VHH binders against Flagellar brake protein YcgR (ycgR). Designs and how they scored, part 9

Target 1, 263 residues: Flagellar brake protein YcgR (ycgR), of Thauera aminoaromatica (c4kar8)
Amino acid sequence: MAELSTPSPASPAPLDGGRGDELEKFTLRGARQILQLLQDLITHRGLITAHTGGGHSFMTAVLKVDEERGRVVLDPSPDPQANRRALAAPRLTCVTQLDGIRIQFPLVGLGEGQDKGRPALFAPLPAEMLRLQRREFYRLQVPLAHELSCLLKAEDLARKPVEVSARVIDIGAGGVAVVVPTGAAEFVIGGTLPACRLALPDGEPIELDLEVRNLNRQTQRNGTEQLRVGLRFAALPRAADTRIQRYIFKTERALNAKARGGL

## First folded at step 9 (VHH)

Design L11 (from A64 with D31L Y110S)
Fold by OpenDDE, look of step 11:
Structure L11 (fold): chain B 263 residues (1-263), chain A 121 residues (1-121)
Amino acid sequence: as target 1 above (263 residues)
Amino acid sequence: QVQLVESGGGMVQPGGSLRLSCAASGFTFSLYDMSWVRRAPGKGPEWVSTISDSGGSTSYADSVKGRFTISRDNAKNTLYLQMNSLKPEDTALYYCAKDFYDEWGSWFDSWGQGTQVTVSS
């Protein structure tokens, strides 16, 4: 009778899908720090978007931190289907902001019940929480008018090389997020896309290698399905880095000027 | 700093109407999708409606479809929610929220303090 070794529950994938080393400085793992941050979210009445996978998400909030039981209490969705998806998901990826800082944390082992006679979701306290404080991790949402694009060298389902022109939706010092047409190519997290071309408004495209860090198939609220790909700059020449930084800076300045009523 | 300030809430009878406004500042309003969300007492947050950056596309929760209309004036940096045929179930704190899209999906990176809507006979 061979004892079927129950496979040890796979360690929850890092929050950043592989940016692990660079984000370590911004990752809280201390129990006290995590508790404090969760309490701050309660105080601030933070709106949290919880991603359940498959392009689905729901809005929630932290209602309570139960230190004695080592669990967090969340508001359930008013949509029963969303709650079912949440409970079926092996992991929630929660995203919010506090004082302009992006906060991300995983929740695993979600359950449902009641808190003081109210429906609630329960999860063990997160093992880690990411606070993106530094500008280096800042993502500039790219204005549509800039028509920023990235030519991706990828493979299709048949492993045939394909080139996909992807719209850049945000850019930072460390990488880009792009939107690709559904079915245009196959992407593997951790895979490298060599010799891609990032098109900036100020000159010739930048050739660079990109690493796939995140994949999100999302159905937009309008019913359109999009694949969002998070890409890290795997090898960025100094000159390219300078150009990217310049673009970000210039764009931010322009956006801020407009926000202040500048023509 | 991004600021969103909601107004226009109040108490109305069932079947009544309200118009909410949200004044936006600290960012280029015309470049972002905007949403309304609400939180009723004892319930979790609920998405209500979204309007695209240009105003060309709108979406609504099934619970408010046909009754609520989202609109925006980019020249005034203002988001609106026209609420008609209000029901007691619409009683909630209504928030204006700024949409954000990244590799993780869609989320709200900013929201206001909210404006209270109470529908009661």
Scores: ipSAE 0.696, ipTM 0.881, lowest interface PAE 0.8, mean pLDDT 86
Fold by ESMFold2, look of step 11:
Structure L11 (fold): chain B 263 residues (1-263), chain A 121 residues (1-121)
Amino acid sequence: as target 1 above (263 residues)
Amino acid sequence: QVQLVESGGGMVQPGGSLRLSCAASGFTFSLYDMSWVRRAPGKGPEWVSTISDSGGSTSYADSVKGRFTISRDNAKNTLYLQMNSLKPEDTALYYCAKDFYDEWGSWFDSWGQGTQVTVSS
């Protein structure tokens, strides 16, 4: 019996084209830069999620760059239906992350063929590649001594408003992760929490809208249950963004100084 | 500097068992879901199993359910895969991967060199 591959429960999604202004400065369009980045993916064996549209995707990897013919060569899926969808798709959106760098690139004109006698997928070199550096999605681990909290304006199971004070465990340019006691509120991935308040050590709390991106149940060493909630900042005012970036920078510098002094 | 080092592969007979290990460093291991991925000869990567950051939730590809068990030891920064009742179709290079879920989506990081599992009589 031929067993069909099953995708991971969590598959990376492409970054939305509606963020084009924010992302343009991270977009590579030079042929030499694109070739080098593809080679880096090969060297580091980057695991790629290839999106074929309609919510379908499959895992792949770049096998090689054929510079003479101007093509990239990809692993075909062990799932024949995924390969058929990929070959039928007008655009294959490849997404990966390597050591804190988010990489995304389109492939058009995908075809099937052979590479060194093995089945492979081929496409012309991408015209652009997004290389979003670690700083943009770096997650600072928040020191417990800072006691950062976020007041979440959520709903209970009866859909009634509830406020939950959540401890912030990490923070980045685009969001936070928090922990709350299990049962404190109902969270739904994709849901929005308007007018939450992020308390930084300096100054007044920041009012911001949050989108729930992930939920993970955890059991702490003392046996208590908690829920880790990954939250994305929605439209973030510049003043709020500046305060968050300052907090991250200041804390990073303080942690680095402590590490040096601890030697 | 994320580093993932797989070990524990080898040659076994059908029906045999192996236990794979993945030593992780360069990130806070306990904050991330972890996955095993395999690459059979001449084929692309295939997801095998995922375990949540706390270890409280697991999932498996249909082809390995009931035979493989994923686990983790967050104190040792180590991911495991217990493989029982091995079949020739399990022959592959096995990799561990960090599942990174943030405000931009869910990602797998790069994987190491992998550890070879060969099932043949």
Scores: ipSAE 0.012, ipTM 0.490, lowest interface PAE 8.4, mean pLDDT 79

Design L2 (from A3 with Y110H)
Fold by ESMFold2, look of step 9:
Formats: C-alpha cells, sequence, structure tokens
Structure L2 (fold): chain B 263 residues (1-263), chain A 121 residues (1-121)
C-alpha cells in the first residue's frame, strides 16, 4: 500500500472506462502501432503505474515484448501483496507517459513466471492503447480567488444522505479534485455520487454524477485533517463539457496575463 | 517544458549518508506532490517516498522507513532525499517524479534521468 494506493473493500472500478466512447479518437488499435509504442516505452524506460482496483496500485515497467507469443513482459513488484492483487485482478490498468503524452492500456490474463531466470509478470498484448496529449488530460490548478465549489451528494458514517460543499482544487476534462474535512462523509473508491453540483463562476451550477477515484488524507499546518478526493465525471453531457473547457481556457488566459504583467 | 534534474548521487560505504536533490522547472512546483523512485541494477522500478505539495504529509516504502527523509523547498523548486544508514540494497538509479492525479487516480506525468547511488565496500 506504500505504492500510491488506498485500501478499499469495494469492487474494482468498471472495466469499460467512464469516457470510453469520447476517447475512441485517441485509441490505437493497430497491431504494429501498439508494438511500436510498447517498444518505445521499453527504450525510454517508462515508469508505469499499474492499477489493480480498489484504489491499489504498484510501479512496474515493460521489460520486453514477445511478439512471437503475443505477450508483454512486466517487472513484478517487490511487494508480494501488490503482486497477489495484480494476479487476482480481472484487469490491470497501466498508466504512464512518453514525451508528455499520457499512455494508458489494459492488461488482462496476467500471469507470473520467469524471464531469463528472473521473476516476471506476463500478459497478452493489449488490444488497444490510449494516447492523450496534454490538452486532453490537463488539470488546471484552480486559483484560490475563484472559490470554486462542488456540492457532493454523499453518505455519512451512518449511511444517511449528506450534502458536503467541497472546495475544488483542480479541474480538467475528466474530473475534479476536491478537499473536505475528515469525517464529513464516507467515500468509497469506485463509488458513485449521483447528482452533484459543480459551481462555476459564470452561470448555473452543473449537475453531474461523480465517481470516487482516489482518496488522500492530509494534515494541515494547524493540525486539522482533511481529505483530498479525486472525482471522475461520469457521462458528462456535451454542454457541461463545453462550459468546463471555457472556464479552463478563460482562467489560463487570465493567469498568463498576470504572468506577463508581472514580468 | 517540464524538467526534473536529479543530483547528489555517488559512491558511499555501507552505513554512509547521501543527500539527493531534484531541481524542478517548467511547472508550478508547489502545486504538485513529488516522489522518489529507484531502479536497482537488473530490476524494475520501486517507489521510495512521496511528499505532498505543501510538504505537510510524507510517506515511505517499508524498506527505507526510518533511514530516508523526503523534503522540499517550494521557494527553490527543489525536492530532496536525505539517505542515512545506507545498505548495498539501496544501490540504484534514483529518479524524482512529478505526481499527477486524474480520474484514474495517481500516476507520474514526468520524471528525470536519475542520479546513481552506489553502496559498496
Amino acid sequence: as target 1 above (263 residues)
Amino acid sequence: QVQLVESGGGMVQPGGSLRLSCAASGFTFSSYAMSWVRRAPGKGPEWVSTISDSGGSTSYADSVKGRFTISRDNAKNTLYLQMNSLKPEDTALYYCAKDYYDEWGSWFDHWGQGTQVTVSS
């Protein structure tokens, strides 16, 4: 759990991905393209975060591609628990970057074995790989002066509905990160928060469903504890996406103008 | 655009100490958590430590707890790793990595070329 994961008793995140249809234009499906991209990750020694579900992940790298057998070979984790979770997971979601481009690919049918006398993990080659340029994955760090908030429709410890007004600390095409006081609500990685309301500075709040993707406990300098909650937009309507992109664009232009005026 | 440059590696005897630095540029350093990752000879990457954006929260791999200390200076855009009581098992190429969080959780969107640490008699 030392490798960027949080404990969770819930089922793994959905296998189909929340933005699958919208991301099709960024998806590689050609066998030669996939092999070349995997070879590039080997050559550049890419650091891969492998998500096993339930908020757990470990670090790995592509050791080699066995084109003859149609397999990719990965380094095992030094943590035996991480390896057990990876082998038990219905799929492994691998995330890395190459030259500033976000690379994501699923692996299914993971097994363990030996490669040239060393322990290794094996999987069939992925049938698809996702390539997102920075614009498609970028997260704007929200200026404090904007006071962006999101009304979360969550549950308390007693499983009763509770509404939590959370400050938005970053926002992008795929989601937001918010902070809430520790204990304000119970969040489960993979859980859905229906009918939340994202308050942008202009216009009416956006109603949207959010999925909890990560949780990080933080201790403030004054000793108070808060929880950073990473939230994915589920099934984001086109109009809502347009408003979010306009906010990001306008805010980036304003921040650039301040930087030039300060120079 | 984003650059991470590690330094401070070298050869040291078992039980010795080293201090690694990572100079960051091309992004707002104080807005991101940062991590150290190492890769031992012939082995895959291993997460070592993470520090929050403000520096108020830290975490460590069990193999380095009590011996290594991560820190940051947001005014100088610099990440540090103080490494004490070094063992031959700590021999590795050490990378600093920029944490990134999105709808699938954490991953690293950038890392440096690394600085070599060698612990030998």
Scores: ipSAE 0.652, ipTM 0.886, lowest interface PAE 1.2, mean pLDDT 85
Fold by ESMFold2, fold request of step 12:
Structure L2 (fold): chain B 263 residues (1-263), chain A 121 residues (1-121)
Amino acid sequence: as target 1 above (263 residues)
Amino acid sequence: QVQLVESGGGMVQPGGSLRLSCAASGFTFSSYAMSWVRRAPGKGPEWVSTISDSGGSTSYADSVKGRFTISRDNAKNTLYLQMNSLKPEDTALYYCAKDYYDEWGSWFDHWGQGTQVTVSS
């Protein structure tokens, strides 16, 4: 489900989490490198999703780089409301790909104007750009037959403790996404769920702290409504990280072998 | 390697119809939501429509609601866009895009080269 127009809860948390230090080695900070990468996005006509917070986003592209003024120029959205959200946002998080590499960069200080008679959005050049290889951003779509679950230690609407066993629908190096029945618990973006338990095949469940990063209602084919909860791993121990990556690797290999075998 | 190949574009008069197809390979098609995105001359990219992995949920940009229908055939690894009552402003290069979801939200991790739709009389 796309998040381009899906409503989100209020009170968004910071987008950066416990993986910030781990991602530094993939972060470009050199001005020359940043200019070249932006130019490559122009050349390859990269489709950029610009996130404005609160579950809202819009499509854009880099129109040009104004080296003399130190600015990047973006296409505005055809949707005026999306442009208003972008201009009001304290930060845009832009995400795209280039040759299979995930590219992410923040823009702050976004302004509106024209570039040679064409409406445009302007921002100072980003101070950083994140480049992730497939193995760093990959999200395994968990086969239903695996019945992966995560026991969430959350609260109900009355702020009383509840435990919710949630089905894991995808898993990656930085977190999981789970689904729960609407109303099973109260989730807020930025909230921390301590001492949750992720049940992987082969071995004991992993105890880990999770941070709520996004919430989306989903409608299934049968009309059933449920809540998709995006969860980031907070302070993930090395042993837990190793087990998660091992599960992802083994499952991907098994899925690929099944697809090739045709049995 | 992920590949998305669009087809079905062409020239058509206003009020006409076209059906676009996107052949997908190199990934488990049924595990991902898919989108159509277009670029009109002199304009930036515009999201057109998205369909969930199962096909049970669809969404559309206001500019195409009621005229365009997104669909998929997971057995054939194919995404479709039926475009009716076409207008000159629908003239654009239409891309098939693979939705990807991570801890930061939705984005597109692959898209095709596009198929041109031209609506003029």
Scores: ipSAE 0.709, ipTM 0.914, lowest interface PAE 1.0, mean pLDDT 85
Fold by ESMFold2, fold request of step 12:
Structure L2 (fold): chain B 263 residues (1-263), chain A 121 residues (1-121)
Amino acid sequence: as target 1 above (263 residues)
Amino acid sequence: QVQLVESGGGMVQPGGSLRLSCAASGFTFSSYAMSWVRRAPGKGPEWVSTISDSGGSTSYADSVKGRFTISRDNAKNTLYLQMNSLKPEDTALYYCAKDYYDEWGSWFDHWGQGTQVTVSS
C-alpha cells in the first residue's frame, strides 16, 4: 500500500515560525468542544485520513469516544502494514471535513486492542482540534504572468522610510508571501508594515497593514540574493477579504481551464 | 457548493457486475483526482481506487485489482467504477470522494452520500 500513498508535504519543524501562530485562533482546546466535535464526526460518519509520517497514510473513522477513560476509538486499517506504521508513529495527524470545514487533530500514544470484540485502535483524546474554513487554509501560488505585487512601506538599516515593490509568490485569506532583493529593506519578525498596498488585477490596490511572520534568505542559481518574507494581514476589512477571495477563486478557475487546454 | 451524487448501486448475485456513477458539480472536476471509498457493514472505511485529474493514472486496493476499473469523463463531470466478478465481501456503501492536497497533507474535502452495493444469493 506504500505504492498507493500520496506524498505528504514535508512535516513542519515543531519550532517553525510559519503559520502556527496564525492558526491558534482556530484551535479548540476545551474538553467539551473537543468531545462534541468528535461526536459530530461519528454521527456524520466522517472519512478521516490519518498521516503516519514518511508520506504514508490510511483511512479511518472515529468509532466512539470513551469519555470515562478519556479515549478515542478508531477503525483499524484493513492493511496490516498501515496499522503497524500507525502504532510505531510518535503521532498521527488526522484530517477530515465536516460541512466544508477542515478538521485536523493529532493523536499521540496510539495502541491496539478490542472494542466489543472487534479490533480497534485507541488513543487519549486529543488536546486540541483545528477547524479551518477553506479561506483560512488555501494558499494560491500566484502565476508569474500576473506579476502580482505588494508595495511595502518599510525601513532601511538607519530606520529611514523606504518603499519596496515586492513580487507576491502566494496569497491566501490570512496573508501573502513575497520576495525582495536582499538589502532593499530591513524586516523584523513581529514588526508591522503599515499602509502597504496590495495590487490586484480587478481594481484599485488594497491598502492594508502587514505583520512580518518569517524571513528566509535565498541565493538563486544566477547568484542573485533575495529575501522571502511571510506577511500576515492585520485587521482586514470584510470588503478587502472578499476581493482577495474573488481573486483567488477567479485565478484558480483560470489555471484549471489552462490545465485542460494544455492536455 | 460542491456536490457528489453516486448512483448505480443495487443487489446483484456473486459473479455479477455493476457500474457505479458519480455526478460532480460545484467545482472544476477536471482539476482534481477522484477516489472511490467503501464502508462494509461493521467495518471501517476502505480506500478502493483513485484516478488522476486527467485520467492518465489509476490505482487500486489489492482486494479489487483486476476486478474493478475506475474511469472518468471530464466533459460530463462524471466518475465511474466498473465492478466485475463481484463477491459477497464487496457488499458496502460506496462513496465518491474528492481528493485534496495541501501543505498539511492529503485528505478528502468532500464525499457523497454513497450508493449501496449488496452481493448476495
Scores: ipSAE 0.690, ipTM 0.890, lowest interface PAE 1.1, mean pLDDT 83
Fold by OpenDDE, look of step 9:
Structure L2 (fold): chain B 263 residues (1-263), chain A 121 residues (1-121)
Amino acid sequence: as target 1 above (263 residues)
Amino acid sequence: QVQLVESGGGMVQPGGSLRLSCAASGFTFSSYAMSWVRRAPGKGPEWVSTISDSGGSTSYADSVKGRFTISRDNAKNTLYLQMNSLKPEDTALYYCAKDYYDEWGSWFDHWGQGTQVTVSS
């Protein structure tokens, strides 16, 4: 019975490296705003996925905001190993949603202790929190029949340039996830892949720069290992953005119609 | 709007069985992996199980392996969790959660209000 390795959630890339200017509009840095958002997460009992790196994550929730001490209190994992990983991690990347808005924030300086006699994790208040609306983070699962591909300009272990044709498995306004054979290229989180080509059904491939944001090794049922690569659009021309959005919308509509028995 | 509505919770004796259901709406259910998460009183949330979009792949937390079975009916937009050999430690609020993956990683972008499972003698 091949232990279907739960696709270890790829460690989210640090908030800092990506859409610097573009994400700034969605980034809260005000102390009051951050506190309010954390309180809202408490009120709504938000389920938080905390990424510890290395493809590991655990579920948590904000228990309390300690304004006096400038810290957030989190539920520890029921898994002691997850807690150990969390405490050893230089940074947690926390992801959740509130009212359909994706919320992401980093925590650094994690410690363990007790809150009112209960085990708890403690961290300084986040310096920033990212709020992204649905349109900004929505990912369309690409139908297999569409056979979307992305030609990746990457390097191998010897830093020799290689081109890898990767299947696109999901696409959004912010990027794509692709699958590549293991060993086809070396990817570094935070690295840029310049002059890649995204093939859409509606015309010529789109040339764009991609930033590697996540890496996840997956073992297929047949025992073949594949690498899932999360890629961010580093610079997307407006025309390309429009094409991508159109494709997403059209495809989603078609999928929904099919689901309703209309096709 | 995405909605997830859990049902099937209740009180059972140790060794008993329950079947949870989650009715999904507002999205293409068959296009997303789905998960069960639980939260016990005084404890943090715990991942329980995940099933792939097609239902072809399943994963379980060690604490529930061999006892719980996740399944889905994509035609009915429904997720299930068959829970057998229930233990007091399984007492929790059980959430149906929609898996999401983007360039920043994996998370749950939606979850229901939960259904209470209580295992007590």
Scores: ipSAE 0.814, ipTM 0.931, lowest interface PAE 0.6, mean pLDDT 87

